# VHH binders against Guanine nucleotide-binding protein alpha-13 subunit (gpa-13), part 6

Target 1, 348 residues: Guanine nucleotide-binding protein alpha-13 subunit (gpa-13), of Caenorhabditis briggsae (q4vt39)
Amino acid sequence: GCNSSSLNKLQVPEVRASRSNTPASQKSSDQSYSHIRLLLLGSAESGKTTVLEQVRLLYKQHFTESEYFHRRAFIYHNIFKCIKSLCRAMKMSDIGFADPINMGRSQSIIADEENHYGIFSKELAEKIKCIWADKSMQSLYARRSQFNLNDSAAYFLNNLDKINTLDYKPSDRDLIMAYVPTCGVQNVIFTASNQSFQLFDIGGQKIDRRKWATQYEGIDAIFFCLAISEYDQKMNEDMVTNRLDDALKLLETISEEPMFATTPIYLFLNEIDVFCEKLDVIPLSNYRKDFPGGDQDDALDFMENLAVAALGKRDKSLYRVYRCIAIDTQMMAELLSTVFKDIMKRKR

## First folded at step 18 (VHH; from k56 with S53T)

Design k59
Fold by ESMFold2, look of step 19:
Structure k59 (fold): chain B 348 residues (1-348), chain A 127 residues (1-127)
Amino acid sequence: as target 1 above (348 residues)
Amino acid sequence: EVQLVESGGGVVQPGGSLRLSCAASGFTFKWYAMYWYRQAAGIERELIAAISTGGRTNYVDSVKGRFTISRDNSENTMYLQMNSLRAEDTGLYYCARAPSGTTKTAWQLSPSEYQYWGQGTLVTVSS
């Protein structure tokens, strides 16, 4: 539900410094850190939050009851926001509902300005279910890549009756499928292949070199998430800046940062599913004049080359590029295992 | 759990035809490139055909024009149609799935990079 990236950046608390740091441990110590430290970066809605959630779930991190309550609130909010966006898309496309009674329901949803962080009333839940079941709405949703939506909207809408109960506790799948904005700096300490890791997630896309020098000492690797499906999307903040261009600029900035000159970057080209499905209806060449054309494989290669170009003169030994679907837990389990093994090999 | 199950092998005369299948489960089939390998006795497994997520196909020269790789994403199944079979086509045929996250083509991958292999299906071309 929360799409206020600039507001979140203004309120982001500083990451807590390690209590194990001493002057000797920073400059003159040859002692290994107790864990390998990873920095997770990427634009808002790049999928970086989903990567964090995958790590928490795949490596058996405990979620507190407060965290489950927080996630549940955003699940309700996301369901409402999704159906409202779909209703707006129906209106903008001048597509009539197959059942005309749903037009009135849709108008009611569009007019509703509440955030809906809790269980829906029976009346509201019925409206949502009826609109979602409408054959015209289902036809519109079949082209969901045009709205930069993955399968998560249908996932929650198809399970509304189960979710809309007072005793609902999100499943592991629910946690992965739900978008929850990152508030402040979060980190996760976990073990993979008998090695301790710490993954830091910064809530905004701004880089503050001064804070990094005091807060993010000894970063061993960077995870950078880039949503390649966003080639046709504009930033919510200004409605002018292309989202892909902004994300590529951020990557360039990270790659050129002197603090990270020898820090390997693990680049995740995310949302390949949305990207590939979108290509037939929103040609890449309409937004990237440098794309020479071709099939899906040519488009994927082009996006990889574009991201690598943003790394500038960074040595090939200091980055890895991966294609992923962050909400696909099986894919991410295999990918993250490969990534952590590669990181451990570099430490040898 | 990821599973790859080959079928369709058998004994056939030179010049004959055979159709292999690889049934896949435990992953989202359509988002992975799929490959056929074969292994003759005493020889390392060799890549013979590849099909990308977008349906682009590639073949080793020795089977080009005789073998056709295809996929049915709705049935999570990959196929290999083998025509004009020769004695040197005899071997154990394996299907393989691209490693998660890879940006490498089939020709850039080594057999050690694959996490999952089928058990194989035996093709014998004998007169």
Scores: ipSAE 0.764, ipTM 0.922, lowest interface PAE 0.7, mean pLDDT 83
Fold by ESMFold2, look of step 18:
Structure k59 (fold): chain B 348 residues (1-348), chain A 127 residues (1-127)
Amino acid sequence: as target 1 above (348 residues)
Amino acid sequence: EVQLVESGGGVVQPGGSLRLSCAASGFTFKWYAMYWYRQAAGIERELIAAISTGGRTNYVDSVKGRFTISRDNSENTMYLQMNSLRAEDTGLYYCARAPSGTTKTAWQLSPSEYQYWGQGTLVTVSS
């Protein structure tokens, strides 16, 4: 349970010491000394939590029962938020349900202000299932990029009967597809290519610059996640601030930080899939007047240039830029392998 | 497991045409740029044609106007339509997939950066 509201600024607790019980952290004191330390940063919903979960999956970390139940709770929450968002989209688009009975079900879902962190009642599960099966809803969902949704919504909604059981245990894929906000400081110690790494993920707590400057010494590289699909999205907290602009400002702040002056930044331009699909219906020019126009490749290059511009005067040797889909495990396996090798080469 | 399988090679007359296919599996095909390379005997592989995720195409000058790269994302397949074939087009043709995460163009990539190659399909242009 981490509250992501109002805490969209970088918050950097002390993470220099590891207290992990993973197999990688239980090596000899000489091996512990050789950990390459990585700091994972990005705005809420940037995909940084998904990157952490991909590392856990790909490098065979295990969860406690408590960690599984925490993530399970957010799976229910994600499902409810997704169907509610789709119901609102139907209402705003004046699209009628193919089955008129679903209109009443939809109104009930929209009016429901409860957080749903557990198994759905029989009645609620039936509403969700019936709405999701509606032909008009399926047609709307085909245009899901307009609602900043990727394939994860259908993934869970198609499996509702299996998920909505007392004995449900999330699979590794379920954990990758779900959004679970980071609470406090989390870290993973793992071995890739015979090198020990420690990846720190921070929660959405407010940044104290005085503590930050002394607490994050010794970071060998920064992973920064930027969701490029958010060019048309506003922050939930104020409904005014553009999410992409806020994320770019955060990147600028990190790049200018004196303690990171020689720390390489590995920039992950995430949600390429949502971005590219969204371009078909929401022109980038409507939100970025500085975009000169062009095809999908021009738009991707433009977004890369925006991110690089946010790095300011940072030397090119001190950053790398990647395009990714964080929920795509094959892509992330290959990308992370490349990134870890590059980090190791720089250290040598 | 990522797999690239070329097909459609063979012996063809000068001036003739041939269509190569590259069947892909083990990854989300639509989100990767795809490339054709060719290798003549005793020469390093050369990039011939590229197609982006959005369908933008680019070619080396020697094949421009004669070869057409295309893709069918629903079939996870890339194609190379080769028209007006010449003796110098003889060689082994390879399918390649862009490295995950790359922001480099096809012409900025070195062959060592690719993790996956097909086994190639032989094209022989003879009388």
Scores: ipSAE 0.755, ipTM 0.922, lowest interface PAE 0.7, mean pLDDT 83
Fold by OpenDDE, fold request of step 22:
Structure k59 (fold): chain B 348 residues (1-348), chain A 127 residues (1-127)
Amino acid sequence: as target 1 above (348 residues)
Amino acid sequence: EVQLVESGGGVVQPGGSLRLSCAASGFTFKWYAMYWYRQAAGIERELIAAISTGGRTNYVDSVKGRFTISRDNSENTMYLQMNSLRAEDTGLYYCARAPSGTTKTAWQLSPSEYQYWGQGTLVTVSS
């Protein structure tokens, strides 16, 4: 499990929303374009950060050089972390490497205690490539849910030759696929459909109820990300609590919060692709006894019903449910457009 | 850019068969439900067939047993096999993609909710 704990030391500079210095001069009528305030919520691996990155990408929020630098560093770190995790998982498995030479390579990676926030040596890159190309490793990767591997691991490992260059600059796709833990509160100001929005992302902090009352006053809508693929996964913190159950409890808590009694919730059932692929190998009924059985469509409906149930007694007019793949930029563009139009309609 | 291109329309005699195709591009085809609509002259556009991402199919009663909707995700193409064609099947046939993120079934969606339509292919059943 990617222990998010050690990354606390990278002071991700507060993305100060660049005050677009629109020159003060033209007295255009102060239509105080009041920002619509959005709160983004979800578990650490729900795709919340991906949604934020999509918003930034789609609505032309430029990354600073510093932001690129940090994300680049995290990409390298994550690649190494993922391959190390895979090597450890292989060691614990009864599968073994298809090529025995990869055993020595794997051992060297496991023994490497460096964080690797930069370009890999040629030797290390070759080891990683050989291990990743191993047929047994690919079989293990198909069962990656058992050891909580990041779903983007394959993407980066498959693109290692492109990434492991001196002049590497993360592409937009790389930025979307990268898992960067949110430290603190991030805010993004953007314009959609001639309306100004402010999106707040609260990093992994246990929403202290006491802090909610003062900090989140005036929220116009909540975006809640739920990774439905996590039905077979456990929390890294205790290795007992089911991730999906925990996320549903959080949703319930948010929905029942008096402060949000009239705040519309937009629920994103995320990772439908991973979910559907996983169903072929890991039956939902093994983890959800309340699932009556059925095909992929039945399973998706079931997950939707679970999420709706978690919303409890909330008025149907105050929530919307969507199925999504957060890493799909085209899908997210269309979906977010729909959501923003709905929000604007409600404010009118 | 999202594109839907229908093909396979033509003139056929009553009792004949046609196979329509809808070639999709500009989006991840396998993660969208797809639909066939038709519009006869002077009549509103109607949903006739639906296929889910999981391959579940549904039909309007008038085409049930005669038409078969299918998809090939590897080719990004949806098909409509039309057998035992009737004069009443004459019309412009449209391919439609489900709205992104929608949880509504095919029959719950209004035509106005669709963002992407094909240009249509004409099917004429005439003696």
Scores: ipSAE 0.846, ipTM 0.962, lowest interface PAE 0.5, mean pLDDT 88
Fold by OpenDDE, look of step 18:
Structure k59 (fold): chain B 348 residues (1-348), chain A 127 residues (1-127)
Amino acid sequence: as target 1 above (348 residues)
Amino acid sequence: EVQLVESGGGVVQPGGSLRLSCAASGFTFKWYAMYWYRQAAGIERELIAAISTGGRTNYVDSVKGRFTISRDNSENTMYLQMNSLRAEDTGLYYCARAPSGTTKTAWQLSPSEYQYWGQGTLVTVSS
């Protein structure tokens, strides 16, 4: 639950799709390649934004300087947020730091109320690095699911020296790994397999039919991201609701939506890597009593079955299920290619 | 670029053994199921062994008990230990990677669904 409080209106410039007001007149036979309209859905931190970023990357959408600036700011903010969260978690734990000096450093970070949307001071960067390098902190990080730390935290913390430079420009990998909250509706137009697509990302807002009905009109396919690794995690909003359960409920709601009765759903069971790693330390049976037990494959199959069950009575021809690692660009390239081909085939 | 390179083929007498290797590169090997196919002369390519990401193995009946598929994720390599080789095992052996994101089992996949194949390694079982 990112408390929306006093984030100064960094007006994420609405990438206003420049409505090229080309005047209506010239009937040039330009085969108005009608965009295939795609709706991207998923719970918060399901990886939907990562999927969007992969689409942008793979289909050569250029980020504007403003977009880079905003993403950069969020990367810094996220790094600080992550380390602060870790420090808080350590404080709440009876473990303590391996190096006692890190206690003071941790307290300093916890007391810091700045959002840090820019380069860290040398002092702050050093504190972060020292805390992160602490053996006890690393042990705590291994249990990060207990306090809803994002999975990209280690990536950015490990790359802090690279990031914390005056001339830092987010790499493609940084952009993929970064969690940027989507505000409102974002759309991306891209071409794949000689077909124009328009992908709509509806931010982490509760899907309210009334609010988004206009966005749902004319949708040709739905991309639904489900982070299966979240089986042991709770929603930030209430710290009670299981994230996986909430996501499955959302999937059910979407699948049962009359407007989408004939709309194919492409379900991305995301974060299989995190899921599999987590299984070694956090048994699925502890959170899913309906899991009969088994190995990694059984657990993956179980998750797939849960997701398919959430689709309910939807015709099998109207959904596809994929297992994915959204942060894996090569995997996503192949997967998305397959998906787009399938969508095009359905439109014929 | 995704590459699969088979090795270990050769000529062996009936009852002999061979170990095939498939070296994988250009993708995260650990997260893909891997398969062995073979193609005898005049016969269509057939699936003979499969290994999941979790290490679950499956075999076609004709090779059960004789062949063992395995993987080493640290080396990005899949293996096929072939024991008690028979004349009918003669053929070109191919390594294949599962399509990205697929939830289909090895036996549900058609050869046409595979994007990535090795070049194959020849196994000849002859007296």
Scores: ipSAE 0.844, ipTM 0.959, lowest interface PAE 0.5, mean pLDDT 88

Design k59
Fold by ESMFold2, fold request of step 22:
Structure k59 (fold): chain B 348 residues (1-348), chain A 127 residues (1-127)
Amino acid sequence: as target 1 above (348 residues)
Amino acid sequence: EVQLVESGGGVVQPGGSLRLSCAASGFTFKWYAMYWYRQAAGIERELIAAISTGGRTNYVDSVKGRFTISRDNSENTMYLQMNSLRAEDTGLYYCARAPSGTTKTAWQLSPSEYQYWGQGTLVTVSS
């Protein structure tokens, strides 16, 4: 399958013309030089895939029935994996369910080894719904950082009734919220402000300097996604490495890469909504001793300064920093328009 | 479509009070800093008050202590309570929303960076 989504753990990509998600795309040397080429980077769960999905939706990249089927299957799988993880966390913490019937339901979920890529049976859906609604489970979820549980799990679990229907077709928001592992390089060719762009998503690719020279030569700008809300979370791969620290190290590596020395970096500080709401429950100072305290504005400024510090000696003209909510389509439409105009201005 | 609609302007005597409102729609209001601008005759628009997503407020010196900016995220509305009004407060008052993605403070932004301006609401302070 797929390796880690982090840049340092990606598989080595095959050297060939990048795949295009646009049906009219053909990779020729003349056509390739007519596109402004954008490289989308960031660790797993940074929201970089969400940015790609936003570009697909905003610039009329239609999903095929196969793509809908694939994403729907992973939505079911993710819901089951989430509730199973919560049940395991409840068992490991020795927390009793508020409703004793849910203990048996939880044991059944933990013992279930199926991947569940399809609609849940009525029995399974009822188990999931009852376990999720249990007051003790809700209390556990409120303490989710202590168990390294994903902040986004609630979205799908709260929408289970809508999702678990015979005629369910993922909404645009469901598609934006769904994480689907990808392998290889994905790209989108699109037109914005009368300019053709090509946006590459490495999708789990290992970055090798020698292969960068042959595959990603001529990158006009880098989009780097950094999920600032993940200051309390660990990497799935090892469960000890802090996700924010890993993302900052990746940014530092990219900023220092000689092939990108003159390539502007557009830095997206993502998940500001989750970050700001998390501050009330999980203090930033518990994870960042260098944070002196303060309100939301102080915390946001601190995160911006932290990201800028990771850029090292990079000239200020060669980066831009943005705060965003990648799942917010109106915000992203406006932000991306601003970014594309800035990129085009540099090319004049 | 993103819309900002100012209201609450009128004629008031010096020392009087007015409360301006800015009704917002078409975006997730709570995740944007919001600003009040004022334009007196023959002068370019000036920023007078700002409120962040977290509720932190800032004012220019000329209105500090007299004006209070506030927001109601449940009603998607920003307010400007103007007390102890002076003749120099006369002008057209505009609300503005921070540009998407900006890390700049209101004082670092230029008026050309805002995507949305309404017609404003006129405040006239005369004796």
Scores: ipSAE 0.768, ipTM 0.913, lowest interface PAE 0.7, mean pLDDT 82
Fold by OpenDDE, last read:
Structure k59 (fold): chain B 348 residues (1-348), chain A 127 residues (1-127)
Amino acid sequence: as target 1 above (348 residues)
Amino acid sequence: EVQLVESGGGVVQPGGSLRLSCAASGFTFKWYAMYWYRQAAGIERELIAAISTGGRTNYVDSVKGRFTISRDNSENTMYLQMNSLRAEDTGLYYCARAPSGTTKTAWQLSPSEYQYWGQGTLVTVSS
């Protein structure tokens, strides 16, 4: 009897190894959006800092508390500096104040050696207001180019009551109008049209040509600000050199620099408003003998031609010229948009 | 917001006159060149008159001596005085603002370079 022991085949359950579909780590394609690098150049008071501030404003850059504090301090300082300069200019002009009481007030301001980086006393604020309101002072201000007064002086002096408060925080307009000297290299990163940009502003340092070679490597475009209104003004350093001529020479130097031979230059002929207003009182022909004469349009064309001439033998494809008012936020928004589009087009 | 609003269009007999206005807002009017374009039926839009920031005026030959472009910066308004109107002057008239920062003359600009146009005003010259 062959007892066929029915070996119960223990069906070893095939443990289907559940392939744990480890979700493919979405490699966050760090699209290292390579920054387009922009160099901002221009003479002192050309409006380059204003352009930087406009970029910050338009592309929603946040200001730090420290930045606000710094700008606030300089606004107060600049107001005092401006009124002191006006008082000195009045003294030198022999025009005299319309109100004789302002003579004593003016003398007091001239004698004040404090820098005033904060809120003015009630007494000082009143002196400033009275002097500024003087009719003769207003007439002198119309000739402010003769003593290199900042063009924003009227803006701040007219708003002194709003500014001279304990809780004063500079408005966006105040920041645009304020002249704050750039210390060192300022760098602003921003996004426009889905492209990342890096804008460099090199303040006050005599562009040591030797240092340029290493610091400016990889610049994709140059923004050059030229204040065309400075045709009648002299440099503060020597009171001899014409500001416009100096700025044009700088432009020439930059344009001829071998490292920038293929770098496009965007030239901003700035302060067309101040320029046009000044032409009515100060003829361009008095300072530019090479100006053939003409009206406002002829003068603007002439300034453009001077700037283009300063670019020298640069290929026409490697520069663009614009007329602008840097303090006009709407104008600058449109202009910068156009410029950024052009830069992006060139990078493709 | 930048706005350009044309007005003054209408129906006029040949030899008649019309004055168009373009009211501007949302930008500093004084610092922009301004232009008049027109578009006749079945024809491309054409530049007919230009005025610079300094008040320099230019005209297309077909309107020269008949049309006068002017501006009032205090009112933010540009005008087109049209005299001795002809049937050929019939069309939609558009106000345009120069692009910001442009150094190009009116005749160097293409219509595609303009960002801001008015809606237009209709001028009909018919007997």
Scores: ipSAE 0.843, ipTM 0.960, lowest interface PAE 0.5, mean pLDDT 88
Fold by OpenDDE, last read:
Structure k59 (fold): chain B 348 residues (1-348), chain A 127 residues (1-127)
Amino acid sequence: as target 1 above (348 residues)
Amino acid sequence: EVQLVESGGGVVQPGGSLRLSCAASGFTFKWYAMYWYRQAAGIERELIAAISTGGRTNYVDSVKGRFTISRDNSENTMYLQMNSLRAEDTGLYYCARAPSGTTKTAWQLSPSEYQYWGQGTLVTVSS
């Protein structure tokens, strides 16, 4: 649940599409370039928002100033949240800092209850940098999955000096790496291969089946993001449910939904980089007893098989499975091109 | 821009050895499977060796035991060590990158699915 803290209702003015009363006469063959409608789905932190951002980037969708401002604020917030989480994790691990001075710094950060949606003070920035540079902290970060730290934390912490400036403007990479929870329904209209597409991202809302019937009528394809790296992680909500299992259950639910019976599903097995790196430190067999063992390729195949199994009895013609790194712009450019071509082929 | 550049081709006698290199750029090399193809005169291009992201290797039967595919992710380079070369090994050797996101194995991919090829390097085995 997005805890609605009191951010003032900046009433984003409903840009009422001014019904220009242009007179009814000219039958402009409005070739109603019917948008191909795409639904983007996935668990929290699956990378679905990243996919949306990649689409925006690749197809020249510009961010508004307000969007930049919002994302900037979240970048600061996320940096602070990440370092605080790391400090808490260190405290719980009994590992201790390599530099004892960082213990006091860590305590200060843990005690700081501010949300920090803006530039950090020089003092705070220095504390963050010192803590992050600690060798023990780096070791702890290697095990970040144990305390559900965002995988992009290192990216932002490593770039703190660039970010913590008065004139900071998020780069395209920053925007891609930033985890910004989707509030409500976001849509992006873009053109690929001379076809208009509309991509819908429905944030954090429990997929209410009732709402789906009205909102998702006429969906031409579903993009489903699955972070396969989450095999060792638990849901923040209950700290019991495995994230991967939850995501697979969601996939199953979507695949079995009657309204999507003929809707093709494009499954993105995301975060293969994180997954592969994690395998070296956290064996898959520790969390998946059904994994027979093997190397990286075996593990990837296993994850693919899990995902395919979750699709159930869906016709093979109605799904495609891809392995991806959503934050890799080049990879996503190529992959999305392939996907869009496939979608267009199906509509023909 | 994605680039694949082959090198190391040349003229060698039967029984000789060559080492081919494929230098990759413009993409994150370590996350792609890589392949060696060859094309003899008048023959279609054929897959001869594959290496996965995890380092798993596969070979066509005609080169098994003689050729070794390897990769150095730190150098963004794939190699093909060719030993005991035969006249039938003569051809243009191509480096190929796996399509982004593909779950298909090397043997399941059609040539039309590949987006990126090297220019090729010529290997001539002659007495």
Scores: ipSAE 0.832, ipTM 0.962, lowest interface PAE 0.5, mean pLDDT 88
Fold by OpenDDE, look of step 19:
Structure k59 (fold): chain B 348 residues (1-348), chain A 127 residues (1-127)
Amino acid sequence: as target 1 above (348 residues)
Amino acid sequence: EVQLVESGGGVVQPGGSLRLSCAASGFTFKWYAMYWYRQAAGIERELIAAISTGGRTNYVDSVKGRFTISRDNSENTMYLQMNSLRAEDTGLYYCARAPSGTTKTAWQLSPSEYQYWGQGTLVTVSS
């Protein structure tokens, strides 16, 4: 049980939208450019945070120093968590390290109960690098689909020397690749195609339906992220529930919510890259008996059909489905542009 | 910047063969479906061949059995092998990339939905 309690203290400062007190005077026909309000939804690790980061990047939303600090802390934490998970996986596999010295290093990491939200000691960093560079570890990592590992693990581990510095500031790519759990509701205001948008990201907390009714009145569109690569993964909370199934159920719930009956849903079938890679090692049919079989295209079509089915009786005019790689900035730039244009067209 | 550059066009006799190439840059080539279009003089541009991210291929009936679309993801290049060329195959051949995120098949897409086209390469089949 990852004790959510200690993470509560890192209050991500509410980016108070600077109320530009423009003085009330001039009756200029302030076409009150009413913000188009967007709700970002998805299961934990669906890529919703990545989508938010992409929006911020693409539409020149600057991070505060506090935000950088927070994300930096999580990057260190995630690196350590990933290497610890890999060490545990190695231990369980009985494969052993190519270099026997790494066994002791691995044991020390497994025994380390510190969360490591800051710069690693020189000794720890060296242990991590040596373990990661181990040929047997790399072989295990190639089979990472068999255990619950962050998809960005290799990225950060490969960049450990750059990251583990006193003056480390996350790059834009680091920010995109980092998984930072959303605490509470994040609000991002941005301008796209000469229209102001407000994007609300609701943290993975059990969406209290009661809170939805009051807080999400007037939502113009829903962005729903679905990681289709999670077809073989279980929820960390119970180690029983399939992540994809849970996410589909959430989608169904949202689609059937009366308050969203006329709200268009933009569904992002995310992590198609990870999904396609997994198919080679982990057959979809092992987890989805309803999959009739086929190639990569068939599998993608199948996932799309599952998602569409979860939308239920929703009018086809009230949803759009996209396949995406949320970490691909260029792809997301084009995709989001298309989506925003569609939203604006609907508002006319 | 996304770029598509066609090459391999030229003059060929009926029954001859040509191989067109489309070099792609500025995007992750592997994750996009790619298409060949052609435009004959006085005729609208038409889709002639499509290749999915998974390598699934489709053709219009007029080129089936004669043309082969393929891709090399390592080289970020798409190809069109054209065999048994006919006078009717004369035209400008264009490479196109699928729109980002699209779930539509090549045949469901309108030309207006495409954001990125090559400049085209001319194929002339003449005796």
Scores: ipSAE 0.845, ipTM 0.960, lowest interface PAE 0.5, mean pLDDT 88

